# VHH binders against q9x234, part 43

Target 1, 288 residues: q9x234
Amino acid sequence: RTFSEEIKEELVNVPFGSREEVISELLGFIKARGDLDVKSRHIVFSLHSFAASRRLLNLMKYLSKPVSEIIVEKSHNIKKRYIKITAEYSESFMVIEPFFDVALFVSFLRGLFLSGGSMTNPRYHYHLEINLFEEETLALTRKSLKDFFNINAGIIELRNTRKLYIKSIKDILVFLEAIGVQRKLEEIDRIVTERKVIGDVNRTVNFIEANAIRTANSTARQIRAIELIKENMGLENLPEDLRRVALVRLRNKELSLRELGKKLNLTKSQIYSKLKRIIKIAERFGDV
Below, E stands for the ipSAE of ESMFold2; O stands for the ipSAE of OpenDDE; V2 stands for 0.75 times the mean of E and O plus 0.25 times the DockQ between their complexes.

## First folded at step 17 (VHH; framework vhh_lunsekimig_d3)

Design y6 (at its last look DockQ between E and O 0.02; V2 from the best seeds 0.00; counts 0 for: pae E 24.0 > 2, framework grips, off the site)
Fold by ESMFold2, look of step 17:
Structure y6 (fold): chain B 288 residues (1-288), chain A 120 residues (1-120)
Amino acid sequence: as target 1 above (288 residues)
Amino acid sequence: EVQLVESGGGVVQPGGSLRLSCAASGFVFSSSALSWYRQAAGIERELIASITSGGSTEYVDSVKGRFTISRDNSENTMYLQMNSLRAEDTGLYYCAAKYPAKSSEPRDYWGQGTLVTVSS
């Protein structure tokens, strides 16, 4: 087992978050290793990692999306095994925008790394890379790494390959922590210490956190609005349609608007409109 | 805006149980390290329990076996189950989260605290 594969084995066990986070992770697999078969409306994934394959199957199972075949092949030219997984194409796989929400972005990165990423054993040198050929996706990924995490990623362009890479050990550790690595981070920290390279790493293993900000996310604003109304007016004094939405949002803080709509038998647009009305009411009582 | 709101504090008799809740918003809860702190009168705030994003827990010796920290990522809530309460457990209980913004360094976020009084 390579150092990369050990990391991928740990990532298999990262708990799923929201449904949108699961879809965002799947999008990472699609962008790095997915090929659409237009006639059959299936996606074929070509993976080199059994851990990545297991994670992909777990994602598909969570989404209730059947896979039609799993084939293990051996390439004559490079003496490597490939795992080909064929799954039904769904438009829902492609509607997630991972670059504007940090929780979706870290899930997307995890999918990218599992399917198309690798890391050199840090005893030799510091190098993490992701195969990502599509120019627009590569540019957005690089920009979002800088914007969300202050990670300085480079681009390698060769004749038949395009890769995003990270060489700073500080940035590599931030990346790995963000996508859910914990135990291997401790090992890497020990290796860095043994190399007498103590550098820019300033992390406690007891309080590893993703560098994620939800200040641009409206969920916190919605919760603040509902709490202000509760404290100053009482939720019972809201119009019944707004009261129902407020109560369900409080109980389900991680749900998307679509998921809230399912619980309330309302469309995404209706939920959004009602939450805007709640915010407007709350503004009478304070900052939202 | 990051918010942490503690609830569930109150007055209990020695040997009793109490469950504290910490409702969180404004950050990626599932990716955050979370912890409970306790502040007794005249004493600095002390860490008593922590839970990583991966679910690993840590406790100080004085509460180990009696307190259980847990997290429910679907409810965006952390809990502290306190059993076999003692008078020395009296204090103001705070939840905390570490969540860095545009840097590799974490920031600490705190609630206002919920009061637990153990007395008969």
Scores: ipSAE 0.000, ipTM 0.085, lowest interface PAE 24.0, mean pLDDT 78
Fold by OpenDDE, look of step 17:
Structure y6 (fold): chain B 288 residues (1-288), chain A 120 residues (1-120)
Amino acid sequence: as target 1 above (288 residues)
Amino acid sequence: EVQLVESGGGVVQPGGSLRLSCAASGFVFSSSALSWYRQAAGIERELIASITSGGSTEYVDSVKGRFTISRDNSENTMYLQMNSLRAEDTGLYYCAAKYPAKSSEPRDYWGQGTLVTVSS
């Protein structure tokens, strides 16, 4: 099971709120994966998640809307199973405006995520996305995420597909919590914490190694740093005092810091300080 | 390969203005959400502005009303107009592109950064 499916399985058991909330959640399903046939007054949901399907069926049951057909299809080209659920459509479902009430919005989000959402395993990447074709709905969803939860979501439009996405792990956690995820949040938090620790350790190790290298080849490092800056941002964009030191160092690769200082009417300490700053800037562009 | 190259950084006096550019290549620019980050000395990199593929913008409070993020899809370039610059705006400014997570490669892409120094 994918990480996304595990989350969705948990969401199947989220208690229903008010009738309006349930309708709002259904609206999420409709907007993300529902095809409306106005003539037949039926809606067909195309889902990839069994959990999502179960949730949808429970919503429909709650609303006393019978499901007329459930079809499971195997895609010939994609190892993905499609579940098509056909149900009677009611215009009353579309009267709900989920963007003005936080409870309705949360329910709506739950429906969106279940039907069209996915999340990467946080062990590898932080990414949550929702497939949503309707541009207006995307915009409103994004706005409401910001307004209600201060979540910064992006929109990607690639070819004929549109997606809302969240990259910040903080925002992802807020999102998941809002839509009713609990157990998996704890797991995610553990993973994030572990990654942070690993990251910090790696940074520390890299720093130690870098310092060791500094001690052994300080001049070479300085030159590399300056060259790296030159290549990436240009020396002209350095503060004037740093630029001067950088230029002199490049022109005089054999000179000691003291000798460099003499040329610039600076002390060895001042030269060192400036070179340190230069190196720090360079480190932002790569390993020095 | 995705490439982001920032430019336009430099030294400016308080109250001055700068315009940063981010030239992008190697991906579908028009479909990508883009952001500006900055990193001051000794401080963690922070998001300061973002623009969606649809052109919706967001700003952190500290730059609201002063900074404007924009994009030109025809030129594959993102901009950051910075007005009324303050000393606290000093830092390395990074361009970022966000991509949808494909199971195999969900990643943010970053430029190398351009230095902005606000000093009297």
Scores: ipSAE 0.000, ipTM 0.173, lowest interface PAE 16.5, mean pLDDT 86
ESMFold2 (binder alone), look of step 17: mean pLDDT 79; pTM 0.771

## First folded at step 18 (VHH; framework vhh_lunsekimig_d3)

Design z1 (at its last look DockQ between E and O 0.84; V2 from the best seeds 0.72)
Fold by ESMFold2, look of step 18:
Structure z1 (fold): chain B 288 residues (1-288), chain A 120 residues (1-120)
Amino acid sequence: as target 1 above (288 residues)
Amino acid sequence: EVQLVESGGGVVQPGGSLRLSCAASGFTFSSYALSWYRQAAGIERELIASIYRGGSTEYVDSVKGRFTISRDNSENTMYLQMNSLRAEDTGLYYCAAKYPAKRWEPRDYWGQGTLVTVSS
């Protein structure tokens, strides 16, 4: 089962509201996946989701409009099958105006999403889309998403495809709440939080590793300098203050400058200055 | 066009009762949360009672036990039964409707108000 189908399965259980809300949800199915046969007074729906099919059947039962035929077919694509449902049409279904009352609009959106919508698993990236070919309906839906919810939806227009899409996780959560999702919203919240925590941990680990490499390179240079002096001059011939630092650094290769300072009763700045002088002396004798 | 029209206000003696009505049109009444607000002269509007789509109610302490909010979804009407009225209950009473939401800001719809005066 895809992440989209899990959402659609939750939407099947959204309680029915008023009769107008049920009709508005049905209008969403009609606009996304309905093919009207005016002569027979029936609509044929082409659905890819069993959850959407169950919801449609429940809407038709509520409206006392029996379904006359259910056929399961494979599409031209080998991987896909679809469900054709033939149901009775009423002109009253087509006069509802879902764009001017948010209660009707959220019901309409639920119908659109169930029949023609999908969402990527948010573990991979954030993307929600609705296939909606009819230009006027798509434009009104986009406008109403902005007007009611402040959602900035985009439009994808290709040769035989028109889609409305949402990529902001904040906007996606608003959309899903509006159409009646509850349990899956909590799951998505957890996924978003997990992704942020994992990212923060990885960034911290990368920073610690890079800092450790830089520290080791500096220490190696100091030790190389001390070894050059020992081999070519002798540490006993350093000024006493530098000799003490050189000996303690050589004996304590793992310590930070601050820790070395504590052993020598010197500040970090004083230790750094003395090690810099040691390196300068060592440069007389070779590469440091 | 969304409309909320209050009625039932008037002059009443302390200890008396009034029933306010709010007739609604232009939206799906049963799906909205509904509220009564009160505004005394020179004071900002205060929420006094709410009723939600499932029928649960909330009241501010100053009206608990004296006021009862109710709704009739079949008549698209909300009510406020006000008993044991006091002088401090005097003011303009507004009905309001708002679609419930957690993650977005629904539009508030307001009536024009009905005046309640509690005086002898």
Scores: ipSAE 0.726, ipTM 0.892, lowest interface PAE 1.1, mean pLDDT 87
Fold by OpenDDE, look of step 18:
Structure z1 (fold): chain B 288 residues (1-288), chain A 120 residues (1-120)
Amino acid sequence: as target 1 above (288 residues)
Amino acid sequence: EVQLVESGGGVVQPGGSLRLSCAASGFTFSSYALSWYRQAAGIERELIASIYRGGSTEYVDSVKGRFTISRDNSENTMYLQMNSLRAEDTGLYYCAAKYPAKRWEPRDYWGQGTLVTVSS
């Protein structure tokens, strides 16, 4: 089972609110996956989730709307399950405006997510998306997400499809809570916390490694500079203080600047300054 | 359009009683938590009572045992029965509807308020 399906399974058991809320949720199904035939007064829902199908059937039952047909098609080529549900619809369902009442909007979002939504496993990536083709509905949904929940959702057009997406884990959590997810939120919180810890550790390690590399590179450059001087002018021709530092560096390639300083009774800063001078001299003879 | 209209305020003597009403329209009343707030002169608005969707109630200590919040979902109306009124209960009383949320701050609907004056 996908992470999305697990969420949807939980949503199947969200208690019904008012009749208007139920209709609003149904409207979400309609907008995301409903094909309306106005002449026959039928709607065909094409769903990929058994949980979504169960929820839809429960909504229809609540509204005393008969389902005329349920077809389950297994695609051999695409590991996608298709569940087609045909039912009679009323125009009254389309009159509901879910964007002005948060209760209706939440129900609407639940329907949208169940029918056309997906979420990646937060262990790998933070991404929630809803397939929604109608541009107006997309725009209104995006606006309402911002207005009611301060969620910043994006819209993407991929091939012949349009999607609403949420990338912020904070926003995703708000969204999921709003539509009635509870148990899975706890799991997500755990995962997010774990990732954060891992991320922090990795950042620390990377920082340490980067510093080590920088130090190594710096040391190598110093040694190269000294060698270049040795080859071109001889170390004997360096100022006495620089010569001392150069010789000690050459003999102690593994030591830090601080350790070099201890050997010469100089501070790290003094050693650094002298090595810089050495490098500058070396640059006269070639690239260091 | 969402509307909350308070009524029932007035002048009452200490020890007296008042019943406030809040009539709601334009939203799914039954899905909201409802609350009464009050604001005394020179003081910040304070929450005094709440009734949730399931009917559970909460009160601040200062009104506990004296005030009773209730709701009638069929009439889209919230009530506040105020008994044993005190001078310190004087203020503008507001009704509010809030959608329950944990991770976000939902939009709250507010009434215009009704004035309650407790004076001898």
Scores: ipSAE 0.645, ipTM 0.858, lowest interface PAE 0.9, mean pLDDT 91
ESMFold2 (binder alone), look of step 18: mean pLDDT 79; pTM 0.788

Design z2 (at its last fold request DockQ between E and O 0.29; V2 from the best seeds 0.68)
Fold by OpenDDE, fold request of step 22:
Structure z2 (fold): chain B 288 residues (1-288), chain A 120 residues (1-120)
Amino acid sequence: as target 1 above (288 residues)
Amino acid sequence: EVQLVESGGGVVQPGGSLRLSCAASGFTFSSYALSWYRQAAGIERELIASISRSGSTEYVDSVKGRFTISRDNSENTMYLQMNSLRAEDTGLYYCAAKYPAKRWEPRDYWGQGTLVTVSS
């Protein structure tokens, strides 16, 4: 089994979300590997992955879309199998629009990767690619990757097809997580760590961690503001009460607002108000 | 367009109860983690309650046992039942939605807030 197929096998078992998410995933399949037969009003999917085929069939079943035919063809190359799935199409399922909801976009990406995507074994080199023929779909996908994930995907134009690719291991990991990869992602992390220590900041979506992150961001902003003032006008030119707070914050970067208040015999609210004033002053000199 | 609209705020006496609602539109509600925040005058905004996609809930200690967060995915609405209200609970209450992610930072969606005043 190829590394790509292992990932796709895992994706077969990703739980279905809302009907809209399922439709978005199907749209990914359509855009990557769907061929429309206008005369018969059917769509034919040409897939190279059994896992992808299973996922597609499950999506169709969920949507109560009947499959008219399934054909497995053996290529001249014993290692390449083609699975053709034929179904009735409706125009409503074929329309792609700009993505504003990340939930729908990740579902769409899952469909794209399953049907037209591949990834190299990270033990050798870092590369993820998706085959997409339609220029509009490619452009939209690339833009959305940038907007939602800050991923800069490359494009390769070939004679008969186009490819979207990602080479950064950090971006590849984000991509895989977004489309629902879990177990295989852990394996990749281990492999990458063995090769090189990755400076990746992992965030967790829990109550405690969310608060910690917000606090950290606020603290960082406060420090940046104070440093900016120091560089441009000097802390000595601040009002005495603000200068005092600024100095204590710089010397105690790990303390909470409450703890800072204790040091200065001020309340948390007083410290907060003074820091807000400091930030406002700093904004005169640049972005904080 | 993503919209979160809070309602249910008002003036209540200490020991009283209020139920806040947050009506959501423009995104896949069932796939997002939801939270309530509050901001008292002169104090930074604080997370007070959260509910995951799976329905797991978390609370800050100051509201634990008094407040209950819930969600109705069929109605795209989140609720906050507030019992045994205290003067310290006074503030602007905000609903928020965030897509769960570990390796990237999703956009936060916020409501405009609803005012809760606890006064004798």
Scores: ipSAE 0.840, ipTM 0.933, lowest interface PAE 0.5, mean pLDDT 91
Fold by ESMFold2, fold request of step 22:
Structure z2 (fold): chain B 288 residues (1-288), chain A 120 residues (1-120)
Amino acid sequence: as target 1 above (288 residues)
Amino acid sequence: EVQLVESGGGVVQPGGSLRLSCAASGFTFSSYALSWYRQAAGIERELIASISRSGSTEYVDSVKGRFTISRDNSENTMYLQMNSLRAEDTGLYYCAAKYPAKRWEPRDYWGQGTLVTVSS
């Protein structure tokens, strides 16, 4: 069972509000997945979600509208199964205006999502999308998402596919709350928090490792410089202050600059400066 | 168009009563939380009573026990019954409607206000 289907399963249980809100939710199903036949006065809904199908049946029952046919079929041209529900419609369903009252709009969005929406598992990616081919309805939905919620939804149009999508986790959480998700929102909050904590830990570990590598590289460079001088010049030919530092560093490769400074009665800054001078001398004899 | 219209304000004596009404249109009244606010001269508008879509009520301490908020979803009307009125209750009374939300900020809708004057 996909993450999307778990969300849709919760949406089945969202309480019905006013009759207008129920009709607005039904309009979402119609716009996303309804095929109208004006002559026979019926709508055929083509759904891929059993939760969406159950919700649609509940809406129709509430509205006292007959459902004349329910078919579960597999197309020879498509590997997926889908559920066809045939119901009588009223032209009054099509005149409700969901874009000007947020109560109607959240109901409309719930219908759109149930019938044509999906969301990736937030453990891996943040992405919510709605398949909605009718261009005018898509544009109004996008505008109303901005107007009511300040959600910036994108549009993808590919060949015969048209989708609204939301990638911001903040916007996704607003969207899901608006359509009536509660329990799955708590789960998503935990996942987002978990990912943030893991990310913070990884950044901290990366900084610690980078610092350790930088320190190790610096120490290796100092040792190589001293070895080059020893091989090509002899340490006895260094100025006395540098010779002392070189000998102590070579005998104490594992010590920090502070620890070396203690052995030589020098500050960390003084020993650092002397080691830099040693490196400069060594560069005459090779790469350091 | 969303519209909220207050009525029922007027001049009353201390200890008197008034009933304010807020008639609403242009939105799904039953799905909104509703509130009364009060603004005295030179003072910031303050929330005094609220009622949820399910009918749960909240009051500020200064009006608790004296004021009663209610709603009639069949008439798209909210009420404020104001008893034992005091001079400090004088002000402009506004009704407001807001869709309930936690993660986003719904637009507040406001009436024009009705004046309540408590005077000897």
Scores: ipSAE 0.788, ipTM 0.912, lowest interface PAE 0.8, mean pLDDT 88
ESMFold2, look of step 18: ipSAE 0.725; ipTM 0.889
ESMFold2 (binder alone), look of step 18: mean pLDDT 80; pTM 0.794
OpenDDE, look of step 18: ipSAE 0.613; ipTM 0.847
ESMFold2, fold request of step 22: ipSAE 0.785, 0.785; ipTM 0.912, 0.912
ESMFold2 (binder alone), fold request of step 22: mean pLDDT 80, 80, 80; pTM 0.795, 0.795, 0.793
OpenDDE, fold request of step 22: ipSAE 0.604, 0.739; ipTM 0.842, 0.890

Design z3 (at its last look DockQ between E and O 0.70; V2 from the best seeds 0.00; counts 0 for: pae O 5.0 > 2)
Fold by ESMFold2, look of step 18:
Structure z3 (fold): chain B 288 residues (1-288), chain A 120 residues (1-120)
Amino acid sequence: as target 1 above (288 residues)
Amino acid sequence: EVQLVESGGGVVQPGGSLRLSCAASGFTFSNYALSWYRQAAGIERELIASITRGGSTEYVDSVKGRFTISRDNSENTMYLQMNSLRAEDTGLYYCAAKYPAKRWEPRDYWGQGTLVTVSS
């Protein structure tokens, strides 16, 4: 059972509101997964979720619209079984305007998500998407998500596919609350909190490790430079102030620049400057 | 088009009663939380009573026991029964509607207000 399906199982139990809300939710199913034939007055829904199928049947029962056929088929494109539901529809279903009353809009979004939506398990990353092919409906949905919820949804458009997506966890939580998720929101909140704590720890560890690696690499470079000078020129031939620094660095490979400065009565900046000069001299003799 | 229209305001003597109405249209009334606000001269608009979608009510202390908020979803109308009125109750009374939400801030819908004057 996927994370998406767990959410959809909870949505099956969202109480019906007004008749207009039920029709608005059904319109969401139609727009995401309905194949209309206006002439014959049929809709064929192609659903991959048993929860979505149960919800659709409940909506149709409420509207007193008989379902004429339910079959389970294997899709060659995804190599999984899915459910086709054939039902009669009324043209009155298509005249509802879900974009101007937030109560109708959240019902419409619930239908879209149940029929054509999915969400990645938030333990992996944050991603919610809805298949919604009709360009005008997709544009109105995105606009209304912004207008009602301040959600900035993106669009993925390919040759035969259009998807609306949300990647912000804040926006995903708003979306899920709006469509009626309650208990799964507690689980998601827990996961988000856990990931935030783990992320803070990892950033701290990475900062400490990066600083240690940078310090070790700098010290190794200094010692390599001193060894090149020793092998090719002789430390005796360095200026006195650089020779002192070179000898103390070789004898104290573990010390920081601040600690070396203390041994030589030099500031961190002064000892750093002298070590840079040593490195430049050494570059005559090889890669440092 | 969303509309909230208050009515029932007027002049009343201290100790008297008034019943305010708020007629709503343009949205699915039964799904919204509803409230009454009051604004007296020189004071910020204050929430005085609220009623949830499920019918639970809350009141500010100054009106508790004297005012009763109610809703009739079949008439798309909210009421405020105001008893034992005092001079301090004088002000402009607004109805408001808001879709319930925890994680986002729904738009508030407001009426234009109805004036209540309590004077001797």
Scores: ipSAE 0.494, ipTM 0.768, lowest interface PAE 1.9, mean pLDDT 87
Fold by OpenDDE, look of step 18:
Structure z3 (fold): chain B 288 residues (1-288), chain A 120 residues (1-120)
Amino acid sequence: as target 1 above (288 residues)
Amino acid sequence: EVQLVESGGGVVQPGGSLRLSCAASGFTFSNYALSWYRQAAGIERELIASITRGGSTEYVDSVKGRFTISRDNSENTMYLQMNSLRAEDTGLYYCAAKYPAKRWEPRDYWGQGTLVTVSS
């Protein structure tokens, strides 16, 4: 089972609110996955989630709306099951405006997510998306998410599909909690916490490694420079202070600048300055 | 349009009583948790009473036993019965409607407030 399906399974058991809320949730299903035939007064829902299907059937039952047909089709693509649910619809369902009442909006969002939504496993990526074709509905949903919940949702248009998406884990948590997710939120919180810890550790390690590499490279460059001078002009022709540093560096390739300084009774900065001068001299003879 | 309109405020002597009303329109009243807030001069707005959708009530300690919050879903109205009023109860009283979400800091609906003055 996908992480999304696990969330949807939990949502199946969210208690029904008012009749208006139930209708609003149904409207979410309609907007995301409903094909309306006004002439026949039928709606066909095409769903990929068994949990979503169960929820839809429960909504229809609550509203005393009979389902005329349920078909489960195996997609040629091994990974996609289609559940088609056909039912009679009423125009009265379409007059509900879910964007002016937060309770209705939340119900609407629940329907949208169940029918057309998905969430990646937070172990890998923070991403929640809802497939929604209607541009106006997308715009209104995005606006309402911002207005009611301060959620920053984006819209992606890919080929013939439009999607609403949320990338911020904070916003995702608010969204999921709003639509009635409880148990899975605890799991997500654990995962997020773990990732944060791991991320911090990795960043620290990377920083240490990067510094080590930088130091190693610098040391190598210094040695190369000294060797180049030795080959071309001889170390004896260096100023006395530079010659001393060059000799100590060659004899102690593993020591830090600070440690070199201790050996010569110089500060790290002084050693650094002298090595820079050495490198500059070496550059006369070739690339260092 | 969503509206919350407070009424019932006024001037009362210490020990007196007032009943505040909050009339709601433009949203499904029964789906919201309701609350009374007050703001005294120079002090931040504070929650003083709340009632859930199911009718469960909570009060801040300073008003317990004196104030009673109630709701009438049929009339889309919330009430605050205030008894044994004290000078420290003086302030602007606001009603609020909130959707009951734990992690959500939603944009709540607020009234404009009604002034309560307790003075001798």
Scores: ipSAE 0.020, ipTM 0.419, lowest interface PAE 5.0, mean pLDDT 88
ESMFold2 (binder alone), look of step 18: mean pLDDT 80; pTM 0.792

